# Designs tried in a protein design chat: VH-VL binders against Phosphate-specific transport system accessory protein PhoU homolog 1. Part 7

Target 1, 219 residues: Phosphate-specific transport system accessory protein PhoU homolog 1, of Methanothermobacter thermautotrophicus (o27767)
Amino acid sequence: MEKKYPRILFRKRLKDLRKDMEEVSQKTLKTHKLAVDLLMEYDEEKKEKVIKNSRAIDDMVFNLERKAISLIAAEQPVAGDLRFIEACIKVGSHLKRIGYLAANIAEAAEKLKDEEIPRRPLEDLKHMSDFVQMMLSKGIYAFLDQNMEMARELRHDDDKVDDLFDQTLEHVTRSMFEDKESISYLVNLLFIARFLERVGDRAVSIADRTIFMITCEKP

## First folded at step 14 (VH-VL; from n5 with heavy chain S30T A33T)

Design o4
Fold by OpenDDE, last read:
Structure o4 (fold): chain C 219 residues (1-219), chain A 119 residues (1-119), chain B 108 residues (1-108)
Amino acid sequence: as target 1 above (219 residues)
Amino acid sequence: EVQLVQSGAEVKKPGSSVKVSCKASGYTFTDYTISWVRQAPGQGLEWMGWIEPIYGTANYAQKFQGRVTITADKSTSTAYMELSSLRSEDTAVYYCARGRYYPYAFDIWGKGTTVTVSS
Amino acid sequence: SSELTQDPAVSVALGQTVRITCQGDSLRNYYATWYQQKPGQAPILVIYGEDNRPSGIPDRFSGSSSGNTASLTITGAQAEDEADYYCNSRDTSGNHVVFGGGTKLTVL
């Protein structure tokens, strides 16, 4: 490796950290998308991919944390650089959790693959999943692009997710009432709804961390 | 150039210990893990353990638990593997390897250190 | 603890396609990593993750997975591809690394 001035090397390491964040972010987005797609059309290969990706995201995040800590220990960054590195660690943690939530969604979807799912609950979850996917994308790109306006929108989006959850709950419950024999598997729809809600929460948290990173103020 | 340079061949008596070194260069030593993998003559690869140099934490395969010690010196960018209570079955080439993409994805390997255990 | 198993030997004609398979319970949860090793040399990483090749690895190498298996495929085998191929992954606990027994590939 070439000898570099400390500042040049530091900037290179920051750039590499950012690239790692971008990569794990994209994998998380893709993995979540795959998971929610399983609800509409189950595919064993995709399910397996979601599971493996969730584990891969875990490993990627762990590696990212290692680099971040290594960088802090070696370079003693300050101000915005330090906040960025810290944000990478925290955002990484959220991405890891989202990966595992995606795996949970995939597993719940598997339990529904051979069952007759009522139209209304399925539509509700589709809408909810699309919205949460949007939120996740928005949160991630708010962070990557340091877009405060985009980040601030996520709190309002979270209210919408709550409404979608309530709607899903109502329709699933109605279906359960109409066919009590279906309760054993329809409960998985509620699990998926809850998992989606949690993904939304993580997206909001990513946005909050972004705002703090930029403004040094708690949102 | 990223590389791992290992110490030279060792000849040991049964019951003794061996310590192999692995010096990293061309990259930030603390950014990645170092694993140790051995290969007996004509046999396959066997993972022994790894270390995270930044934390100094090591993890070992169950087979070697209590008999192997992996350490790292950040100041010299060098990892070490010490194997005690040597027996003839420990005769092998010992590799150090960098874990990059995943901790178990080893993209850079040392050239190996031959350890021969004989009476 | 978990194990990965490979066929000890396979052969392929020049220019043909060969698939080397690794099997184990941990592969249901983790991607496999593949290595090429020639006599007297250290292993070389050829495939990791879903289907990622490190720089310098020819595109004739590809990876896939299904169930509790992972596979390395060489499409258009070359003479220089004759080597031992090893898979590895995390074990079922996720705390350790395990290697397959290796597959000797002969190019005919």
Scores: ipSAE 0.920, ipTM 0.956, lowest interface PAE 0.5, mean pLDDT 95
Fold by OpenDDE, fold request of step 15:
Structure o4 (fold): chain C 219 residues (1-219), chain A 119 residues (1-119), chain B 108 residues (1-108)
Amino acid sequence: as target 1 above (219 residues)
Amino acid sequence: EVQLVQSGAEVKKPGSSVKVSCKASGYTFTDYTISWVRQAPGQGLEWMGWIEPIYGTANYAQKFQGRVTITADKSTSTAYMELSSLRSEDTAVYYCARGRYYPYAFDIWGKGTTVTVSS
Amino acid sequence: SSELTQDPAVSVALGQTVRITCQGDSLRNYYATWYQQKPGQAPILVIYGEDNRPSGIPDRFSGSSSGNTASLTITGAQAEDEADYYCNSRDTSGNHVVFGGGTKLTVL
């Protein structure tokens, strides 16, 4: 880097790390949105984009981790700075997993593209996916904006997602008994629901890490 | 200015080894990967391997495994590529390049080091 | 042989649009990166990711992908665009980097 005062350089590196977090966060949000959109309207190009984006997010997170570790090794940060850097690493890990879950959703959507699926199950899944998208956005922005109030809401949101999953499970199971020929696509719907639930869990984890980052209290 | 400065041209005999250096400046050396890419006369680009200086871990193309060693010195912000058991086919321009955005996206390149292998 | 394939040569009239394509199985999972190389010079990064241009790269350069292909498009080719163009990406395993064979672009 350019010859700068150590403190100035350190702050610059933190700022750059935050920027990297913003970029990978936005990419993750967009990728997840693309994936869930495939459930209602499948598009091969969008599916491909989700897959490639998931890999890109993986690379971006790896790069971010490298920078974070490099920063720790070089600058010996303490207190809030250290917690921020650590949070970036952990949040990055969650984003990486969300990217892969998005890819899983996209692949499951592909398997459903030629199926005759009743309106109600799709609407329910769409509702769940929208809610999870909201949670993901909330978790990410809570972290980026260091918003404690927003972060604390995610646990309550998670309860709702869990309820939605349970309802989906119940409805899918009932449908399996009513129409055995539908079992193949119903299983895929259930997988998607599980993937969405996992994305929700990751959003909560991001929020928890945010709370710890700010308060230094165990979530 | 961000740049990679490579060592000078080398003339080597078959069976010998060559070690090319790549000094990074203008950025934090440990934040990015360094890849080595060679180009034989009139031929295309060929990836040889990369290293993550912060970890000291290198990854090699299968073609060069066992014959190439990539290292990095954090204290001098310098990456090295050593190629052993040289043969005429190893005659090429050897580039070091910084990986950014994605590890395989090389945004900064050295000017290249010409290595000539001849009897 | 390279896991990524490119046409060895293409030509374009001045001011016209040309597309250089890279093909390979790994491109189904990974974005391609594109480089421009002129004689006696090191390669220059021109496109990465979905369609990202580094600073200093003209906006007439754009990237796209479809299936197992990635493409570099030059919209309104200029004389200075005459060069060799290379794509690269991760291989199918994701553990290594592979380059295409390169495409020589002639501007007529």
Scores: ipSAE 0.919, ipTM 0.956, lowest interface PAE 0.5, mean pLDDT 95
Fold by OpenDDE, fold request of step 15:
Structure o4 (fold): chain C 219 residues (1-219), chain A 119 residues (1-119), chain B 108 residues (1-108)
Amino acid sequence: as target 1 above (219 residues)
Amino acid sequence: EVQLVQSGAEVKKPGSSVKVSCKASGYTFTDYTISWVRQAPGQGLEWMGWIEPIYGTANYAQKFQGRVTITADKSTSTAYMELSSLRSEDTAVYYCARGRYYPYAFDIWGKGTTVTVSS
Amino acid sequence: SSELTQDPAVSVALGQTVRITCQGDSLRNYYATWYQQKPGQAPILVIYGEDNRPSGIPDRFSGSSSGNTASLTITGAQAEDEADYYCNSRDTSGNHVVFGGGTKLTVL
């Protein structure tokens, strides 16, 4: 393709890259939401969707990386443009990992579907999952909107997630001592909690990358 | 307009090789993959392999491993598929296709290149 | 390697709904992609991912999945929908692409 307007084409390609980021971000948010919803109400179809979406996110991110590298190779962007492209690649990587964490959550939820789990542990985990979903949304939109204030909040949010995990760990451990027959599903609850914590960590990483993208300073 | 333009029909002898070209236009060649898919007369579609032009990395179906070579020239936005040790069973229409959304979702296809292998 | 299987032929009355199904183990992990091919023409992408349609594809085409199956549904079949339909996806390894055997759709 002949470049009639190099600057226009470059800007268009950047815009397309952003669009791809938006799309994969939304896919990731949706996928994570589906996965955590399985904790309260398991649905085989939703689980399957989470799995397929995780793979789709992987492909989307791979495609995004290809475009980003192609753009760098062709246009040799500098300064903010370069940082944006780099951020897209790194954020994409985080999204890919979140997708697979969602799949892990879904698989763990499947293992719980036939278990009689007390209300409180599930409610606590649901609360944690909702909070992590919020963090993920915040991180993604901080990036997409280039909102540093929002991005900076994620570190504090991370502390809360860590606390929630610690609480879950404590409760699960206590329950294990009280009822050995519950150990099997309690372990799965703990795995899910860990996966959620990791998703939170990725959200923070997205926020950090956003701050760097904007300020060129390591947060 | 986004399109893939393929080279013309080929008639080959058994044991020989054929190289089909696929020139991309209307989009950034290195942004997407190019796959090769063939279709024997009256038969279904068969994936042969793909290439990522930006990286130059190709992946092949097991059936064609060692016999097919897919390459890409970024300077001309052209992908190539070379099939060696041709057999009568290789008689088919060979398509190049652009991978989009997912690498295996082919949204743009060439018109196909007929390769006839006959003694 | 993995295989995708399709019924070789199906028929639908004009204006009616038809579902073409693709089956394979890889479909548990990957979305199917659907193509329409008419005689003497290259395939055309009609559905990809979770029920996504490329621009220019009528909304009567839709995609779904269940278990190890994926389906292309044509709601309100038109005469021009008579064609061969192929599904593809990644194989179980995720390293290769596989096509179904194709389904010939006849519109009655």
Scores: ipSAE 0.919, ipTM 0.957, lowest interface PAE 0.5, mean pLDDT 95
Fold by ESMFold2, fold request of step 15:
Parts: structure tokens; C-alpha cells; sequence
Structure o4 (fold): chain C 219 residues (1-219), chain A 119 residues (1-119), chain B 108 residues (1-108)
């Protein structure tokens, strides 16, 4: 390294870390979209891709965390630079968990591939899936673009996810009462709804970390 | 230019130990894992383990557990692999490699260090 | 730990397409990574993840996977592609790294 120009090298390393964050974020968005699409139209090849992508995200986050810690240890960053590096570590952790939640959704969708899903629960899950995908996209882009306005919007979206989850729970349990032979596979619809709710929670957590990065104020 | 420069060839007696070095340049040494991979004459590649230089934490293949020690010196940007209780079947080329995209995706390799165990 | 299995040898006519395979239980969960090694040289990375080519790798190299099998495909094989090809991945536990036994590609 050149000791004479430390700020230029440090800024290059920050930009490299941001590029890594963008790459893993985009893969996470793509992977979650693939997973929710499986519920509507199952495809074994796409399910396998979701599973492998979830592990790839884990491995990318492994490297990203080491780079972030390496940068802190080497450069002793302060103020906004430190908050950015810390946010990368925290958001990386959320992206890793979203990747595994996507894998869980894909596995649950596989268990439903040969079953007829009742109309109302399926419509509920489609609506919930679309809304959570939007929340995840919004949370990720708010972080990448450091957009506090978008991040604040996410805090209100969580109430809608909770309402959609409660509605789904009601309709799935009603379907179970009407056909007890279907309970063993309909439980997978409840798992999918819970996984989607948890993805929504993670999107809100990403938004909260983005607000903290910009303002240093807890949400 | 990113490169890994390894120490020179070694000739060893059975029962002894060998320590091979791998000096990184052109990137920040603590950013990525360094793996050690060996290749016996006419044989395939065999992963021995890696080091996470930022933590000094090593991960060893089961086959080599107890015989291999992998370390990193952050001040010299150098990783080391020491293999003890050498046998004739340890004769191989020993490579170091950087885990860039995933810890097991090796984008940069050293040129290799030939270790010969004879007599 | 789990093993990755490759055919020892594969041949392809110049300009034709060849597929080199790597099989193992861990490949249901982990992408394979592919390396090319010419005699007397260190391996070079040719494919990682689903189908990512590092800078400098020709676009005739591609990767794919299905079930417990990963494949490296070379379309329009060139004489310079004659080499040994290795896959690696994580083992079934996810804690360690394993290599396949290697495939010698001969370009006829």
C-alpha cells in the first residue's frame, strides 16, 4: 500500500465494500422473487436455484463481513464512515437470513406442488408475497441509495403485512376445518405466511439500519 | 497486480515437518481466506485447510486434522502451512490460493511449492 | 465428508461442444466452482456460482447444475482448452471444501 495517499486508498476500499453490498443485495432480491414465484408455478430447477443461491448469499456475506472488519481494524474509521461499515455488517446479516427464508419458502412450495391449494388462501399468499417483495426491494434500495424517505415508509408497511398474515391464518385454518384430510399439507401454507412475515420484518430492520446510518438516531 | 508468492522447493526425510510460506501482495491480506491445496504427482487437487487472516482462525480438512497447522502473519501479509510427521505419500506440489468470491472459490493461486519426502 | 465424482477423461472434436460433470450430495445445496489446469501450471478459476465467469475467461465456458450434478460446458472447443478440469464445493456439512478427482479433456 502507498502510505503517502491513505485517504484515496481508504475511499477505494469503501467503494469496493459498497459494490460487494450491492451484489449480495441484488442476489437476495432475485432469490426471494424466485422463491415466491414457486408458490404460483412450481419448477424444480428454480427451487434448486433458490436453495443454492441461499448458500451463495451466506458465503458472500462471510467474505463481506471479513472485509468490513478488516477495514475497521486497518483504518480506524470514525463518524459516518464507521456507521456505513457497521451498517454493511448488519444489513449483510439480514440478507443472509432472508436468503435462508427464501429457501424455506421454496421447500414449502415443493411440498405443495402436487396438491390443490384452496382458492382463498392461495390468493392471500399471492397478495402477501407481492407486498413483501415490494417491501424488500424498497428496504434494499433505501439502503443502497441512502434514501431516508424510502426507509421511513417501510415502518408503516409492517402493519399491512401483519394484517395480511392474520387474514391468511384465518382462511387457512377455515380450510383445515372443512377438509381434515388436507391438514398435513395445508400446514405448509402457514409456514410460508410466517416466512413472508419474517422477510418483511427483515426489510424493516434494513430500513432502520439505514436511518441509523444516516442520522445516528435509533428508530 | 494481485499475487501469491510461495517459498522454494523442499526435500524432507520421513517423520520430519515442512513449513511453506505464501506472501500476498496487491490486495489487503486480511480481506480474504487463504487455502492450502496439494497435488501429488499424477494425482488430483486436495484441499488441506484455510486461514481467515483477520481472525487467525484456521479450518482443517478432516484428513489432515492433527498433522497440519495453518497460520497467518498480518504484519508481513504471509500465510504458512506446516505439515508434520511426513510420509512418502506427502510428496506433492503445495499451492496457496485466495478465496475471493466465496471462501472456496479460488481466484488467485500461488505457483506451488514442491515438497519431496524421500529416504 | 462427502465426495465429488468426475469422469477421469472426456474427448471433444475441435469446434464441438463438451460437457464435463461433477456429482456429489453437497451439490444439491452448494454451487460448484470450476478450475482449469494445464500441465506444470497452477489451476485457474473458470466458473464460480451458478454461471459466473471471472474477467479473462472466454464466454465459451459456462456452468450449470441440476440435482446433485454440476456441469462445465465448453462450446466451440479450442485446442488450447485441452487441460485437466476440477470442480470443488463445500462438503455436505458445509464446514469443509472438497475437490472432484479431475477430468482430462482431450481436444481431437
Amino acid sequence: as target 1 above (219 residues)
Amino acid sequence: EVQLVQSGAEVKKPGSSVKVSCKASGYTFTDYTISWVRQAPGQGLEWMGWIEPIYGTANYAQKFQGRVTITADKSTSTAYMELSSLRSEDTAVYYCARGRYYPYAFDIWGKGTTVTVSS
Amino acid sequence: SSELTQDPAVSVALGQTVRITCQGDSLRNYYATWYQQKPGQAPILVIYGEDNRPSGIPDRFSGSSSGNTASLTITGAQAEDEADYYCNSRDTSGNHVVFGGGTKLTVL
Scores: ipSAE 0.830, ipTM 0.921, lowest interface PAE 0.9, mean pLDDT 91

## First folded at step 16 (VH-VL)

Design t1 (from o4 with heavy chain Y55F)
Fold by OpenDDE, look of step 17:
Structure t1 (fold): chain C 219 residues (1-219), chain A 119 residues (1-119), chain B 108 residues (1-108)
Amino acid sequence: as target 1 above (219 residues)
Amino acid sequence: EVQLVQSGAEVKKPGSSVKVSCKASGYTFTDYTISWVRQAPGQGLEWMGWIEPIFGTANYAQKFQGRVTITADKSTSTAYMELSSLRSEDTAVYYCARGRYYPYAFDIWGKGTTVTVSS
Amino acid sequence: SSELTQDPAVSVALGQTVRITCQGDSLRNYYATWYQQKPGQAPILVIYGEDNRPSGIPDRFSGSSSGNTASLTITGAQAEDEADYYCNSRDTSGNHVVFGGGTKLTVL
């Protein structure tokens, strides 16, 4: 392909990369939401969708990385452009991980579908999942909109996720002591809590990468 | 216009090799994968392998492993498929296709190259 | 490697709805992609991912999935829809691509 108007073509390619980031971001948000919804109401079709979406996100991220590397090799971008492209690669990696964590949550939810789940632990996980969904959304949009103020909030949000995890752990453990026969399946609640915490960590990482992309400094 | 232009028809003897070319235009060659798919007369589609032009890495179907070589020339935006030790069963139309969205979603196809293997 | 299976032939009356199904273990983990092929022509992408249509593909084409199956549905079949339809996906390993055997659709 003959390059006409190199600057215009370069900007178009950056715009396309951003569009790809937006697409995989939205799919990740949707996939995570589907996964956590399974906790409240299990649906086999939704579970399958989460699994397939996690694989799709993986492929989308790899395609994105290919385009990013292609851009670097062809255009030798510098300064903010280079930082943006590099940030896309790293954020993509976090999104891929979140996709697989969503799959893990879906699989754990499947193990709970036919079991009696105590009210309080379930409420705790619902609260935690909603909060983590918020964090993920905040992190992603902070990156897409290059909003440093929003990005800086994620570290404080992470403290709350940690507290919610501790609370969930306490209540699940209490339920286990009350009914030892339930331990075999209630352990999946703890796995889900851990997966949610990890998703929160990835959201914080996305925010940190955003701050670095903008300021060239560690947050 | 985005398109893949393939080389012309080939007639080969058993035991020989054939190399088919696929020239890409209208898009950035290194942004997408190229797959090779063949179709024997009256038969279905059969995936042979793909290449990542930006990296030069290729992946092959097990059936063709050791007999097929897929390469890409970034300078000419051209992918190549070489099949060795040809047999009569290799008589087919060979397509190159661009992978988009997902590596296995082929949104752009060449018109195909007919390869006939006969003694 | 895994395989995908399709019915070799199906028929549909003009204006009616037809569903072409693809089955395989890999479809539990990966979306199917659907192609339309007419005699003497290269395949054309019609559906990919969850239910995505490329530009130029009529909205009467739709995709769905359930268990180890994926389906292409044509709602309101037209005469020009008579063709061979192929599904593909990643195999169970995720490292290769596999095609179904193809389905010949006849519009009556």
Scores: ipSAE 0.857, ipTM 0.929, lowest interface PAE 0.6, mean pLDDT 94
Fold by OpenDDE, look of step 18:
Structure t1 (fold): chain C 219 residues (1-219), chain A 119 residues (1-119), chain B 108 residues (1-108)
Amino acid sequence: as target 1 above (219 residues)
Amino acid sequence: EVQLVQSGAEVKKPGSSVKVSCKASGYTFTDYTISWVRQAPGQGLEWMGWIEPIFGTANYAQKFQGRVTITADKSTSTAYMELSSLRSEDTAVYYCARGRYYPYAFDIWGKGTTVTVSS
Amino acid sequence: SSELTQDPAVSVALGQTVRITCQGDSLRNYYATWYQQKPGQAPILVIYGEDNRPSGIPDRFSGSSSGNTASLTITGAQAEDEADYYCNSRDTSGNHVVFGGGTKLTVL
């Protein structure tokens, strides 16, 4: 196929790549939301959807990587275009990992569905999950909108997530000492908290990549 | 217009090989996968394998492993499927299809190539 | 060697709703894709992912999933919808693609 308008085609391909990023980003946000919702109210159908979505995100990210590599090989982009394409690859990788973490959260939620969980640890996880959802949204939109100010906020948000994790850890640990019979499900709560923290870390990484993409500077 | 143009009908003897081509046009060949799917007369669809043209990596259904080879030529935007040790049961219409949204979601299909294996 | 199973044939009255179901263990982990095929023609993609329709596919086509099943629903069947419908997905290993046996839809 002869390229009659190479520049136009190149711009079209970049636009398509961005659309792919938007799609997988939205799916990731939705999937994470579904997963954390399971913590409050377990639903088998939603759990299954989280698993299927995590697989779909993996496939979408791979397709995105293929297109990105194809674009680099064919067009030899430079400067901001190259940084954008590379950022798409790296951000995609983070999204894929977030999908996996969402699946892990869903599986952990399943293990808790029949447990009587103390109110306080559950509330802590709820707060943490809401905050992490916000962070993820912020990181993704910072990237999509190339918003440096928003991206820079994520570093501060990360400190808050760490505090929430520490709070959860403290409360869960206390509960373990009070009731040894509850240790099994309490461990799962800690796993969920750790998964949430990791999702937060990925959001920060997305923000950092966004800053580099725009400024060529290490944040 | 996005399309996949396949080579013409083939008549082969048992034990021989057939190579079917699939030329892509209207889109960037290396951005998508190409799968091969066959359909025997009056039967259902059967996935044979796919290739990542940009990488040249192919994956095959277990049933056809060792007997099918899928290749891609980026310079001509053409995918190939070679099936060896042909049997009468290999008589079918062979389709190439583009994988878009998911590797197994085929949004563009060729018109098919009829391969007849007869003694 | 996972497989997808479909009913070989279903019928629907004109203007009515019909659901074609695909069943398989892999559908617990992967979404199904649906194709329409008319005699002498190549298959056409009609539904993919959760419930996505390609451009040009009428909105009367929709997809759903539950457990180890996926379903294609045609709401308000039309005469031109008479065709064979195939589902596909990844197998249980995730490394291969598998098709259902197909369902022949007759519009009465």
Scores: ipSAE 0.831, ipTM 0.915, lowest interface PAE 0.7, mean pLDDT 94
Fold by ESMFold2, look of step 18:
Structure t1 (fold): chain C 219 residues (1-219), chain A 119 residues (1-119), chain B 108 residues (1-108)
Amino acid sequence: as target 1 above (219 residues)
Amino acid sequence: EVQLVQSGAEVKKPGSSVKVSCKASGYTFTDYTISWVRQAPGQGLEWMGWIEPIFGTANYAQKFQGRVTITADKSTSTAYMELSSLRSEDTAVYYCARGRYYPYAFDIWGKGTTVTVSS
Amino acid sequence: SSELTQDPAVSVALGQTVRITCQGDSLRNYYATWYQQKPGQAPILVIYGEDNRPSGIPDRFSGSSSGNTASLTITGAQAEDEADYYCNSRDTSGNHVVFGGGTKLTVL
């Protein structure tokens, strides 16, 4: 069964779903920012906030997914409307994962709070964090604004994250060689770099879903 | 306006069962969970379980598993809670509540249904 | 028994600030939600998440959390704030919902 003209109530429900997506997206972006800020200056209250926010995002996505499925079941949406609702479900799953990655970053930062981080690895992680934060913002706003050109840029951005990861690995390895007693805590820098890379990957996945939503072509 | 309308008060004998209804209006019933929360006279709030109306999937507090059944009828936008093997300590006001922001954040409550179990 | 612990009663002078606390292990991972209940009425949601007020809740109500403790703060307490206050959250497993035992607030 296919509806040619969405009802005014249906359009209101789509707008409500978009608002929920915007709220979860903004919370995810803020939560990731809080987590990366802990790398530069640890704060126990911020760490606790990141942990609770990751769980809040999970709960918000739980509700969002049910609303999206409820909308499909009740209204039988077609074409672009169905693609938007499906994109909300997929993007919600990515936002949930980014929330948990932010929690992982915060936990790793806690393990480093009393340690002196070598200058070069710390500078590398700052650059990665800033770049991944930009990628996440770009991916989210490309989705919310249905901006194809912004979404396409992220593929090249992902390559730069890979380069920054390689640089970080090199400098952390050198630091381990210089001070073998630091190895047990310096491993956490590699975990953080991997978590940041995964956030970047998720931002690219959001962009891919956005392109599919607009073009109906496999990303 | 968004509201949850519950069935009327009931007086029951020990060993019987009771089924309380909760009709949703002013929103799409299948969008959110519906929880059941009871309150014995002079006591605090106690979560019994919820239903996800879109799937018909219930989640029960451990204390009530085996005695409570929570269901949803999508065609009437109505959730039900049935409590079996009633005892005098089941005398309480039974509320239904909608989980809006988080599934455990109850933004709309029914007015409650008083169930009295006389011994 | 309750996994979330609240003091059974708290008093505040009219116009003063009061904090109502809720403690439990799950609150390290989950925000508490706060409800106001007046005699003979259903509860009303007053705070969810870190410090979100639903529409219609006065801005004198705020929430905070630290460690395993969540707090509801009422600044400039008024006579109509006299009520029972409950917190809830997920349990430690994250699978179920638990309520605190409730706090009776008396405005003097």
Scores: ipSAE 0.824, ipTM 0.919, lowest interface PAE 0.9, mean pLDDT 91
Fold by ESMFold2, fold request of step 20:
Structure t1 (fold): chain C 219 residues (1-219), chain A 119 residues (1-119), chain B 108 residues (1-108)
Amino acid sequence: as target 1 above (219 residues)
Amino acid sequence: EVQLVQSGAEVKKPGSSVKVSCKASGYTFTDYTISWVRQAPGQGLEWMGWIEPIFGTANYAQKFQGRVTITADKSTSTAYMELSSLRSEDTAVYYCARGRYYPYAFDIWGKGTTVTVSS
Amino acid sequence: SSELTQDPAVSVALGQTVRITCQGDSLRNYYATWYQQKPGQAPILVIYGEDNRPSGIPDRFSGSSSGNTASLTITGAQAEDEADYYCNSRDTSGNHVVFGGGTKLTVL
């Protein structure tokens, strides 16, 4: 049928939803970076900020989800617009969980603040942290820019994070047997590695939602 | 212009109920929560609860559970707060407020509805 | 359900800097939000999140937090800043919203 009138209000609401997605995404990226930095240089003020940011992200996603559902209910969007709004809900859920994972990393880093961390596991975690931060950024921008090529690349990146997790597990376990008195605090390195792996998994999930949004095909 | 327009002042007897309305305009009513906040004469602000208009789901402060009912009518873009079993300490100005940035960050407020409970 | 505590009153000389505080255990986990209320008027939002100002709020208003304490700072206080200031946040359970008792700011 013939499109005879613009949906000026709908376009404004869609732009507003996109702005909310950008805001919560940027806060999530910054919060994850703050959390990872605590492992290398602990700072109580930064740890407190990570915790409060994780809750702020939860509250921002709460509003974003209701606004997205409200937009669907009020406007009956079709095709690409509907797929984008639905993806905002799913990606918002992943961002919320990444915020909580960042808080978990920060809490584990606090438990390590007074300990001497073995060099090999620390270097592993630094490498994982950098890679996961890049994955998260890539996943978010692939979604916001609807960049299918960028989204497809994340699967290869995930393999590298999984390999780094396995290496970290091996090196931390070896450190535990070399110094059994350190076991009680070294388990926190494993927790951090697991949290980082899960952040990477969430970045891949964001990419998968992006591919589904663009193609209507499960990745 | 985003506005929350509230119903007019009311005088009530102890033991009765009051229902205050809050009509939203200038934005889509179902996008954000609407909270109810009261202020007794010379006193501070007190959160009573909120509604998620898209779902009709209410969240009540512990102090008011059992006495307050918060509802929303999507067709008229109007939220309602009903407070039952009124007593003299319920005399207050009752505000509605929109939770835009966070559900507890109230960026737009109604002008308030004065409810007086007296014999 | 946890209380947020504010000092009932503070004073500042015109043009000077004042800090209004809000204290509560939930503020370790949740940012405070700040409101200005003039007599006979509804509150207006002045700060949310860690330090975000809504459009129309002068840049002399800023927010900060540390531990269980959030602060609203007004640098170069003006006569029109004389008002009651409230903080709010989630309670310690995270399920409900609580307000501080309010702080009356007097600009001398």
Scores: ipSAE 0.721, ipTM 0.880, lowest interface PAE 1.5, mean pLDDT 91

